# Designs tried in a protein design chat: VHH binders against Rho GTPase-activating protein SYDE2 (SYDE2). Part 23

Target 1, 120 residues: Rho GTPase-activating protein SYDE2 (SYDE2), of Homo sapiens (Human) (q5vt97r660to779)
Amino acid sequence: IDAFRHYSFSDQPKCSQYISGLMSVHFYGAEDLKPPRIDSKDVFCAIQVDSVNKARTALLTCRTTFLDMDHTFNIEIENAQHLKLVVFSWEPTPRKNRVCCHGTVVLPTLFRVTKTHQLA
Below, E stands for the ipSAE of ESMFold2; O stands for the ipSAE of OpenDDE; V2 stands for 0.75 times the mean of E and O plus 0.25 times the DockQ between their complexes.

## First folded at step 22 (VHH; framework vhh_surovatamig_d1)

Design aa4 (from z05 with K98R; at its last look DockQ between E and O 0.50; V2 from the best seeds 0.00; counts 0 for: pae E 5.2 > 2)
Fold by ESMFold2, look of step 22:
Structure aa4 (fold): chain B 120 residues (1-120), chain A 124 residues (1-124)
Amino acid sequence: as target 1 above (120 residues)
Amino acid sequence: EVQLVESGGGLVQPGGSLRLSCAASGFTFDDYAMSWVRQAPGKGLEWVAYISSSGGYTEYVDSVKGRFTISRDNAKKSLYLQMNSLRAEDTAVYYCARIRIVYWEGSTTEYDVRGQGTLVTVSS
């Protein structure tokens, strides 16, 4: 928005100060869920990076306090600190969604290792 | 291994009807929402209809609403598409699909489309 920045070489991205990469998160499921509302048995799992939604599953049936799944999210990250998985109940009327559970992982701990983190 | 086998396509006159079937195997069918998608000649995949794992919620692309009905039989691990009042623009290869991931950035949806599809041709 600063017009002078468009003409300044000092505003170019600094590669050495940012870690950008593709992260694969394999999610096997969740336990001890807060059950969905009585009139909704469908849920979905959303993945958030620093509180920004990146991806979600399609609707899945939540039959118990467990959610079994085998999903891989491929997301691009940049200077991210927190990975949050949230299981929402799907409520088509009035389309309000309720959190059934969530978990947060501190990404700097995981970024040094290239393996998929299981959040269950 | 996930397998989806479509059937029921064919040649039909405008205004006619067809019923498509999809037999599923290799996964717990009851736990997944399903969709029909189609590919018209020279076009990409287009989502047609969605049904929740229980069958209690359905959704359709506007162009087929009121003409197509998606249904499922979880005991038989089967997905169906009843197509009524067919039009020339419905001509496509129809695929049974398991929707896995929707990304908030862009319009990309990850489908698990593994069948050969079934051709529907609507022509006089």
Scores: ipSAE 0.026, ipTM 0.395, lowest interface PAE 5.2, mean pLDDT 69
Fold by OpenDDE, look of step 22:
Structure aa4 (fold): chain B 120 residues (1-120), chain A 124 residues (1-124)
Amino acid sequence: as target 1 above (120 residues)
Amino acid sequence: EVQLVESGGGLVQPGGSLRLSCAASGFTFDDYAMSWVRQAPGKGLEWVAYISSSGGYTEYVDSVKGRFTISRDNAKKSLYLQMNSLRAEDTAVYYCARIRIVYWEGSTTEYDVRGQGTLVTVSS
């Protein structure tokens, strides 16, 4: 499936440390979605590590400002600093992704405390 | 129980048409993007077509573009594949599958549910 283009967000927290390993991310949903168009009903969630696309959901229907999800991503990371979750709206004509919401996590700081985290 | 049941397969001559159906049950159908995949004898699973949860977006593997049409009726919890101008190389077991995750690395798609499949045989 060649529907999704790479997205890079340069405004990220600074980090001098790195982590490596297998990371499991369970996505429960997204709130406060801001679709760019009223008719944009198809959305997807992408996981990026240091601006590299790692995984995404299929196109899901956005009915409200909250997207209920139950997805687990298993991602192998190497020397990573930032985890970014981005919800995109998909516009088929023209083929375009638009950011609805996003969140960034500094991985080394998170895993210094514990190996398991739940984020809102 | 989450279930997908394919139907509509059969024997058809080259150039013929078939319409496959997939009946979904046990889950909120309109929350999931769906796909048709197929497995030819002696070959691996091949992606055929994709449709978004709303039905507003579709994609196809190159070899079926212009010949196959994927559609869905969310009210009926049904997925369809209209296959026209069938070729011998289209011979395969066709499965409807629920898409969960796509991984960029390795270009793999995770299907967490798929049916038992329906056999399509294109032969003169």
Scores: ipSAE 0.213, ipTM 0.593, lowest interface PAE 1.2, mean pLDDT 85
ESMFold2 (binder alone), look of step 22: mean pLDDT 82; pTM 0.818

Design aa5 (from z05 with T108K T109V; at its last look DockQ between E and O 0.57; V2 from the best seeds 0.00; counts 0 for: pae E 5.4 > 2)
Fold by ESMFold2, look of step 22:
Structure aa5 (fold): chain B 120 residues (1-120), chain A 124 residues (1-124)
Amino acid sequence: as target 1 above (120 residues)
Amino acid sequence: EVQLVESGGGLVQPGGSLRLSCAASGFTFDDYAMSWVRQAPGKGLEWVAYISSSGGYTEYVDSVKGRFTISRDNAKKSLYLQMNSLRAEDTAVYYCAKIRIVYWEGSKVEYDVRGQGTLVTVSS
């Protein structure tokens, strides 16, 4: 289990504020998540692109504020700007699933270079 | 390495019963939902039954509902399928599967199907 949990990135912006291509996202887990309403409740992790569900994991058991996982999402994206990973509690009744945590990545801003702004 | 070993298949007459077992290793079994899937001769894979990691939620394809019962024993790392009132249409190779990813587009599912399966033949 890694001490650092993060998103895995496999694509880069080229020439627009929107990103297209095949993206492989490796999700190692989440921390500081809000536990389900009762202990040891089932959860799933969904990946959304611009608020549209693309894929999810099967149900996983979440017993703590940490969720260890080793999942790879292979998704095709077209003119995308936001990648969102959401951990939902599973609710078998008609009530909505509850969000246990989420994170969003703005795809065009995945550059690692910090620019210093210069004035004329 | 994920390992899933199915057993308990055989030849039975219509109306008979079988209990399938699946021994799991190479992953934390307690953390994963599991399914049984089957492949009839000359056909693709069909999902049969699902059980949550805790065992608290189950779901079945309509054709087996009321006849099949999925269960698990997390202490023994084992998955089971009790099949009652078997019919000729249930003839298939049965696999236990760890579901990895469900894709919303196309409703595609990535299964981790590692074993050779166990053959169930229902005929008279």
Scores: ipSAE 0.070, ipTM 0.471, lowest interface PAE 4.3, mean pLDDT 71
Fold by OpenDDE, look of step 22:
Structure aa5 (fold): chain B 120 residues (1-120), chain A 124 residues (1-124)
Amino acid sequence: as target 1 above (120 residues)
Amino acid sequence: EVQLVESGGGLVQPGGSLRLSCAASGFTFDDYAMSWVRQAPGKGLEWVAYISSSGGYTEYVDSVKGRFTISRDNAKKSLYLQMNSLRAEDTAVYYCAKIRIVYWEGSKVEYDVRGQGTLVTVSS
């Protein structure tokens, strides 16, 4: 599927440490979505690690400001610092995706405390 | 229980047409993107076409572009694949599939569920 383009957010927290391994991310949903257009109802969630796209959901219908999901991503990471979750709105014409919401996590700081985390 | 049931397959001559249907049940159909995938004899599973949950976006594998059309009727919880100008290489079992996750690395696609499939045979 060649529908989704890479998205990079330059404003990220600084981190001097790295982590590697298999990471499992369970996505429960997103709230306070801000679709750029009223007629754009197709959205997807992308998982990025250090500005590299790792995985995404299929296009889902966004009916409200809340997107209820139950998706697990299994991602292998190497020397990683940042995990980014981005919800995009897909616009078939002119074929582009726009950010609806996003969240960034500094991975080494989380895994210093515990191997399992739940984030809002 | 999530269920997908394909129909419409059969034997057709090259250049012919078929229309596949998929009946979905057990989940909120209009919330999910759907896909047609196919498996030719002796080959692996191949993605064929994709349609967004709303139906507003479609995508196709290069080999079927201009020949196949994917569509859906959310009120009927149905997915369709109109296949025109069929070729011998289109011979395969065609499956309706609910897409869950796409991985960029390795170009892997995960499906929540797919049907039992319907056989399409293109032969003179």
Scores: ipSAE 0.292, ipTM 0.618, lowest interface PAE 1.2, mean pLDDT 84
ESMFold2 (binder alone), look of step 22: mean pLDDT 81; pTM 0.802
ESMFold2, look of step 23: ipSAE 0.040; ipTM 0.424
ESMFold2 (binder alone), look of step 23: mean pLDDT 81; pTM 0.807
OpenDDE, look of step 23: ipSAE 0.035; ipTM 0.383

Design aa6 (from z05 with Y57D V102I S107K T109V; at its last look DockQ between E and O 0.31; V2 from the best seeds 0.00; counts 0 for: pae E 4.7 > 2)
Fold by OpenDDE, look of step 22:
Structure aa6 (fold): chain B 120 residues (1-120), chain A 124 residues (1-124)
Amino acid sequence: as target 1 above (120 residues)
Amino acid sequence: EVQLVESGGGLVQPGGSLRLSCAASGFTFDDYAMSWVRQAPGKGLEWVAYISSSGGDTEYVDSVKGRFTISRDNAKKSLYLQMNSLRAEDTAVYYCAKIRIIYWEGKTVEYDVRGQGTLVTVSS
């Protein structure tokens, strides 16, 4: 599927440590979604690790400011530092993605505390 | 219970046309992107076409571009695949599938559920 295009943020938290293994990310939803266009309600969630696209959801209809989801991503990571979650809006004409919201997690810091986390 | 029921398959000559239908139940159909996939004899599952939840976006595998059209009627909870200019290599069991996740690294697609399939045979 060619709908997804890579997106990278210039400002990321710095980290000097790395983490490897199989990571499961369960996505419950996103709040305060603001699609760039009112007529475009198609959105998807993408997972990036150190600016590498790992996985995404299919296009889903965003009916309200809250996108309710129940998706688990199983991601193999190697020497990773940052986990990025991005919700994109899809515009079929022209064919392009726009960022609706995003979040970045510093993986070594997170997993230093516990192996299981719940993020808002 | 989530159910997908395909129909419309059959025997057709090369160059012919078929229209497949999929009836969905057990979930909020209009919230989810859908896909048609197919499995030819002796081959693995192949993605054929994708349609977003709203129907605003569609994509196709290269081999069917210009020949197949995926569409949906959310009010009827139905998915369709119009197949024109059919070829022998299109022979397969066609499944309606609910897409969950796309993985880039392995170029794999995860589906929640798919139907029992409908057989399309293209032969002279």
Scores: ipSAE 0.257, ipTM 0.629, lowest interface PAE 1.0, mean pLDDT 84
Fold by ESMFold2, look of step 22:
Structure aa6 (fold): chain B 120 residues (1-120), chain A 124 residues (1-124)
Amino acid sequence: as target 1 above (120 residues)
Amino acid sequence: EVQLVESGGGLVQPGGSLRLSCAASGFTFDDYAMSWVRQAPGKGLEWVAYISSSGGDTEYVDSVKGRFTISRDNAKKSLYLQMNSLRAEDTAVYYCAKIRIIYWEGKTVEYDVRGQGTLVTVSS
């Protein structure tokens, strides 16, 4: 059985430029997720801009180390630099949700995706 | 996967009442806020009512306030809309909707509308 690596939420790419406007981001899925605990089978995906939560999915059933989803986030951003997509496990008690997977994109290099298009 | 089955529509006279039902399956119903949305022929979708996952919070579009009541039964995985004092402008196909995306800013949501809907016709 292979040991599952932890995903870190810090030390993202840095640049000197910032982006403002309306952004549409299509999230098709994730692979190599940290397996959820037996008592925490539900997950949600949050989108963060410069570490601020902007939107999340409703709860989804986590099946394996792969999450198949078809969600488009439409967010307004101002002077933003980093976009993070984080998959969290859902915890029913007041405790910190666990990160199952994340990815960071530096916004000045990101191609904008509308509702009718997917990120290439 | 996700299934939403609406029922309870029909033909009713102005001032009449109908109770719509939505049977849900393929997801953890208790963890999701739900809405009713409607579509008049040849028009876009209009949000009608919202209910929180617990059922403790509800909201309505102004045109139906005081006439419609949204409710849910989490044990039966069912969503309901009691419609009283129906008017001709309430004529539409009604859909139940699972909320898919929640935006922290602006309190806006995006819906999963997957059912066939149930037709409500208000006319004499």
Scores: ipSAE 0.061, ipTM 0.450, lowest interface PAE 4.7, mean pLDDT 70
ESMFold2 (binder alone), look of step 22: mean pLDDT 80; pTM 0.798

## First folded at step 23 (VHH; framework vhh_surovatamig_d1)

Design bb1 (from aa5 with A33T; at its last look DockQ between E and O 0.39; V2 from the best seeds 0.00; counts 0 for: pae E 5.4 > 2)
Fold by ESMFold2, look of step 23:
Parts: structure tokens; sequence; C-alpha cells
Structure bb1 (fold): chain B 120 residues (1-120), chain A 124 residues (1-124)
């Protein structure tokens, strides 16, 4: 992934747990984007689980440093720890897509089960 | 509220031509990849063509390549499909659709199909 940064989630300690299941991720947008190059205005948002691409939006026109997205990703995850959303510019030449921004969350911190409540 | 209104269908002879139109409202048309999909009698939806938001990139299903042309006019918020050299196999209800999500696993695509469609019948 490109090291350029405009918007990020806070870093989290690595969790000793992994998460599986069907997950719906509703994403409302991104701000402080590195805008696409002048000769390319198309972007897409990819969702990655443990650095593996799972889904992306269709191409969207990025007009500013703010991207208003109302998209829901429905993905099946298995033994997963990290969820990352990355906005890429679409550039047919050169062949490399450029990262406009990204954010990461640690999945076990969103989903918790304690030993005390296993029988409830 | 998203609205997509298809028009331009009809009855046509094999080898004939039709131009389909789709008027879009209720969303920022310029921001979205658009597609034509079709449903033949007794069949599921088949993707026909798509066009990027700027119009700079198009793709077609193999069976229509060289015969159909997808285009858009962002100022008029309209999507078009020029259909030439029509065949009986092209008989279907045609829908315009907004593409939302592409999944890497399973190669699945989510469409927003909101219109009633426009019927194309090629007599054989």
Amino acid sequence: as target 1 above (120 residues)
Amino acid sequence: EVQLVESGGGLVQPGGSLRLSCAASGFTFDDYTMSWVRQAPGKGLEWVAYISSSGGYTEYVDSVKGRFTISRDNAKKSLYLQMNSLRAEDTAVYYCAKIRIVYWEGSKVEYDVRGQGTLVTVSS
C-alpha cells in the first residue's frame, strides 16, 4: 500500500483473538483525501480484511478532498483480525493505482465476549 | 429518491436497430458507473454493458460486442444503448442500473435497478 496519509483510524494493540462471520459494513465517507491526479478523476473504495481485497465500490468521481460515500459492504470473513478501507485512484496509465487515503480497525476490539457471560 | 426511466424499446425485425434511453434523477448521475442489464423471458438478469462515470471506459458482454454501443450524457443525466444488427436472442426487458459494489470473491456485482424496464422484441 502507498505510504501517503490523509485520514487514518487510531492504531490499536494487536488482539489475541480472531473473528469469523457475516459482516455488514456501512461506510458514509472519507475526508482529507489526497485527490486524484488532474487527468484522472475516478476513484474506488476497497475493503480489505487482513490485507486481502474483499470488495470495492464501482468507480466514483472524486471532486474534492472529501468523498461522500453511502455504501454498504456485505462480506463473509473467516479468522480475521484487521479491517481496512482504502480509497484508490483509478489510473489506466501508469498501471499503478494510487492510495488517496485509508483507515484500519482491529476487529476483536469491536466484538467482545467475556468468560463470565458464556452461559447467558 | 433514485429514479431510472427506460424508454425506446419496441418490436423490430432481425438485423434492425433501436436506441434505448434512460433518464436518471434523485442522485448525482455523474458520480456513478452505469450499466444496461437485460432479462429474457424465463431467464435471469444478464449484464449487457457498462460505462464509467466519465464515459472513458466501456465494456460489453461478448454476445453484443460490435453491435451495441453504450453512451451517456452527464449534462442531461441520461444513459443510452444503441442496438444494431439485432437478433432474436436480444429479445428481453432492458433495464438501466447503477452499479454499487463489486465483490472479488464470487465475482458478484450489486446493482441498483429501479425502473420498469423497456421491452425489446426481435421477431423471428
Scores: ipSAE 0.054, ipTM 0.448, lowest interface PAE 4.9, mean pLDDT 71
Fold by OpenDDE, look of step 24:
Structure bb1 (fold): chain B 120 residues (1-120), chain A 124 residues (1-124)
Amino acid sequence: as target 1 above (120 residues)
Amino acid sequence: EVQLVESGGGLVQPGGSLRLSCAASGFTFDDYTMSWVRQAPGKGLEWVAYISSSGGYTEYVDSVKGRFTISRDNAKKSLYLQMNSLRAEDTAVYYCAKIRIVYWEGSKVEYDVRGQGTLVTVSS
């Protein structure tokens, strides 16, 4: 099992519009994480656009319910609708990912207002 | 000062094997995910494999799966890459790197630090 395979949410916002260009995403961290199992503390943040993996962090050690990060992702997107940020924990036994937290953004609606946004 | 020093590169025939080593210093080695990245002639930098801080998790680029093995010795602050069944397309400068971000598209990586690299040439 690939630890960085696609993950799809069942209830994603619908969008009929599209956006293209270079998108910069600054990740400050994640709060209220569902803690990893006791046998693994390795987590990573994945950026998905329309269910396509675009970028991820290296594995990080999760010690609390808060993941403090300072990472900027530069993602080239084409005809995109949804941005998904997911923090996964990797469990080596058995080999599988677990979702610690996630967020979904409808890109066209977001950038309709302004080109820069801060999301909680 | 943070340093990564690669070694073990050389000339090998197709189907041959090679083992790369990386010696790390100047930082807490066992706190970080480490990676091997490579740059083939005329191509961009791509990640090859990385290993979690504890060594419990490894990941490989598709083209080397089943042939390459990444490992680490935290006590020795060392990173290793065992390369088997080498192919001509594996020819590249191989770097030891502290990886921060991996992009799926093009296997592009961002790293905090990397070594000077060691040349691996696979040729008949």
Scores: ipSAE 0.422, ipTM 0.703, lowest interface PAE 0.6, mean pLDDT 85
ESMFold2 (binder alone), look of step 23: mean pLDDT 80; pTM 0.800
OpenDDE, look of step 23: ipSAE 0.420; ipTM 0.731
ESMFold2, look of step 24: ipSAE 0.046; ipTM 0.433
ESMFold2 (binder alone), look of step 24: mean pLDDT 80; pTM 0.793

Design bb2 (from aa5 with I99F; at its last look DockQ between E and O 0.03; V2 from the best seeds 0.00; counts 0 for: pae O 9.5 > 2, unsure alone 64.2 < 65, placed apart)
Fold by ESMFold2, look of step 23:
Structure bb2 (fold): chain B 120 residues (1-120), chain A 124 residues (1-124)
Amino acid sequence: as target 1 above (120 residues)
Amino acid sequence: EVQLVESGGGLVQPGGSLRLSCAASGFTFDDYAMSWVRQAPGKGLEWVAYISSSGGYTEYVDSVKGRFTISRDNAKKSLYLQMNSLRAEDTAVYYCAKFRIVYWEGSKVEYDVRGQGTLVTVSS
C-alpha cells in the first residue's frame, strides 16, 4: 500500500528543514572549471554554509579545467540549509577574484533518509 | 592514493643541523602549496614554514626565521626543510602538510597531515 498517499498538512511546519551538528565534508575535486585568465593559474576553494564563508584552502596551481582536492573539512553547522563549494581564481590585475565553478547541496534533502543528523 | 612520507629526523646537539625530506605521491604535487608543521611533546601542532606551489614564495614562523629554509623539487615530488642552528625548543615531530584550512568561525586553522612524521630531538 502507498506510504505517502495519506500525508496530512494540517500542522504547522514540523519537518527537519534545517540541519545542525558537526559535519565532515570530503571534497575530491572539481570538473569543468572556468579557467583563470591565461597568465593567472592560482585558485582557492571556499566552503560556504547559507552563503557564509566557513573555510578555505591555500592557493593551488590550476593547470587544467579539472582540480584534484582530496581533503576533508570539519565544520560546525546550526540550522543550515545550503552547503556551497566555490572555486575562485586569484587574479593580480585587476585584483578581483573570479568564480571558476561552484556546486551547492541542499542539506535537508541530503539528510532526510538518516536518523542521526544532529549531535548533542 | 595520497601519501606523504617524512624523513631526516634524528638526535642532534644544540647548534647542529638537519635536513628533513617529504616524499609525495598519489597527487599532482606541483599544484599544491606545502607546509611544514611540528608537534612538540605534550603540545598541539605549530605551523613552521610554507612554500607556494612554484616555490617562488616562502614564509616562516618568527621563531625559525633565518635558521630554517623550506624548499621543494617538483620534478622529484619532494619537499625539504633545512634546519640550522637548532635549539632545544625545536624538539618535535615534524610533518609535511598538503593543505592549510582556515576556518572563519573560531579562527581555527587545520593542516592536512598524512604521514607519521619524523622526530627531531635537540639535546646535549
Scores: ipSAE 0.023, ipTM 0.379, lowest interface PAE 6.9, mean pLDDT 70
Fold by OpenDDE, look of step 23:
Structure bb2 (fold): chain B 120 residues (1-120), chain A 124 residues (1-124)
Amino acid sequence: as target 1 above (120 residues)
Amino acid sequence: EVQLVESGGGLVQPGGSLRLSCAASGFTFDDYAMSWVRQAPGKGLEWVAYISSSGGYTEYVDSVKGRFTISRDNAKKSLYLQMNSLRAEDTAVYYCAKFRIVYWEGSKVEYDVRGQGTLVTVSS
C-alpha cells in the first residue's frame, strides 16, 4: 500500500529520549513471514514495549508469506522507547513459539514528527 | 467481578469546585491505567483525563487543562478528579473507566469497564 512509509529500525539513530501516554496500534498485516512448519499453521502477533509483553492476538491461520490482519490494540506506555511487533507461530508439539517475523520502532523519534503514522 | 463506583457529583455554581472519587474492586488496580470520561446531555462520550498505572503520567482534554487534576491512590484502589473553576459546559455524567481504547485524534472512546457514573451540574 502506497500510504505506508517504509521504516527501517537499523537506520534509526540512537535515542536517549522516552515517551509516555496512550498508544493505539492497528495491524493491517504482516509480510515476508517465515512460514510455520507444515504441521502447524497457527500464528499470533505480540506487542512488546521495551521487551515487555503488552498484548497479543488470538491464534490466526497462516496460509502464505502474507498475514492479513485487522486488529487494534491500545497500549499504555510509560517511559518507553521501543515498540516491537512479533509474529509467532505456535507449535502444539512440543508446545513452543517460533518467530515468523518482527519489526521494531523507536517511539520518541517517531512521535516527535507527528502523532499518526503508517509504517511498513 | 470488576466494579467501579463513582461518587462526589452534585450541583455547583460556575467557578465552584468538586472532587470526584472512584472506588475500584475486582482487579489489580495498580496494573491498569485509568481515565475519567463524561457524557453531557445530548452528546456522546468524551474522554476527560488519563492517568498511568503508576500515576507518573497524566493527560487531559484541552478544555479542562489547568482546571482539572486526575490522581490515584493505588493502596486504596481509588481514582480521583479534582475539578476547579467549573463551567456550565462541564455539566455531564462523569464515569470512572478502566482503559481499553482512546483515540486522540477523534472522540471515540472505549473502555473495558466503567461505573454507573456521577452527575455534575454546573448552573447559576
Scores: ipSAE 0.011, ipTM 0.315, lowest interface PAE 9.5, mean pLDDT 84
ESMFold2 (binder alone), look of step 23: mean pLDDT 78; pTM 0.786

Design bb3 (from aa5 with Y57E E110Y; at its last look DockQ between E and O 0.31; V2 from the best seeds 0.00; counts 0 for: pae E 7.6 > 2)
Fold by ESMFold2, look of step 23:
Structure bb3 (fold): chain B 120 residues (1-120), chain A 124 residues (1-124)
Amino acid sequence: as target 1 above (120 residues)
Amino acid sequence: EVQLVESGGGLVQPGGSLRLSCAASGFTFDDYAMSWVRQAPGKGLEWVAYISSSGGETEYVDSVKGRFTISRDNAKKSLYLQMNSLRAEDTAVYYCAKIRIVYWEGSKVYYDVRGQGTLVTVSS
């Protein structure tokens, strides 16, 4: 999709470990969206690994600060530290997507129990 | 719980017509663009048609343009596909889908398929 941008944020967690494998991420939805205008806007949800887009939804009409979504992203990751879920507003002119909300997970912290189990 | 129930499939001769329906529940139907996708025997999913949440915008895969018409009734929470001038290549299980996922790695698109689909068979 031509107008999509990768985003980086200065508040991302830092970690020296990396994770590889196949991952399924189920996204239920988002709250407290930052709408850019009074009118309803189309949005989409993207999943990023280390600021690289891996998957996104089609455009959804958002009429409130709540977005209900119920879908699983299936991605392969290699040497990754950060998983980010981002809701973008779609603004084709001047074709600049804006972040409505986001959440970041540091992957090694999620899989500490898994690594202990694999070693034991 | 999100539910999508497809109906209206059947056996039809080449050149015939069918009208597919999808009944939606468990989500705010009016807020979502919807798609029809199909799976031919032994093939992966193919996107067929798209309609915006308001119904004002539609798109079709090239192979069905001029023959298929997607529509929706937001008051009835229903999605439709009018299929005219059917051909053997249209034989597939048809699904309605709420969410389209685009994966940047690889050239494939996946859809959130929730229903059992409805079988369309076009043969003499």
Scores: ipSAE 0.013, ipTM 0.368, lowest interface PAE 7.6, mean pLDDT 70
Fold by OpenDDE, look of step 23:
Structure bb3 (fold): chain B 120 residues (1-120), chain A 124 residues (1-124)
Amino acid sequence: as target 1 above (120 residues)
Amino acid sequence: EVQLVESGGGLVQPGGSLRLSCAASGFTFDDYAMSWVRQAPGKGLEWVAYISSSGGETEYVDSVKGRFTISRDNAKKSLYLQMNSLRAEDTAVYYCAKIRIVYWEGSKVYYDVRGQGTLVTVSS
């Protein structure tokens, strides 16, 4: 799995198409995690569709640079364009999330080729 | 082997309080978020409360907000649920669960393993 550290939150590919239906996303994990604060050890991976939170991993203690997960997310989407995976760091005080890394894919373009994809 | 052992259940009158405990073993407790789930008679499993690995984040099902408090002691590998202002509809078997996934939509929680459960009966 390749890290998403090079992506920018403001850099979203333009898309004029939409897709709807039930989407399955199998999450294998995240590598090369870099929390913004060294003392913040809690991290989780969120699945967003067009900036709407759909699902997340549990909030886990980050002891390594790898978050190991094996789970399939079944997400209902309606008129959707973008799928974003975001790794957040949780800060108990003042109780906020900080973005560690993220990646975005354009859904209509992806599913135009085939119905099944493996992304890194 | 992962083990979760619940305790503290019993019979209580409406408006009463109980404190449930869960003893965890067989895994690195402080690396995992934990949850309480419950199953009322004739109903399916319902997520009740969630707590992050460090304890910094908590969340509750709407019906128990303001009444229940989830907490943990990582040094003792223990999970707790303080239940106040208990109602008849809180009657259920309560399970300690090792959490894997949380859905924002629908408030769904998925866990890897749960304990044998402890019965809480709220009745006058």
Scores: ipSAE 0.316, ipTM 0.656, lowest interface PAE 1.2, mean pLDDT 84
ESMFold2 (binder alone), look of step 23: mean pLDDT 83; pTM 0.821

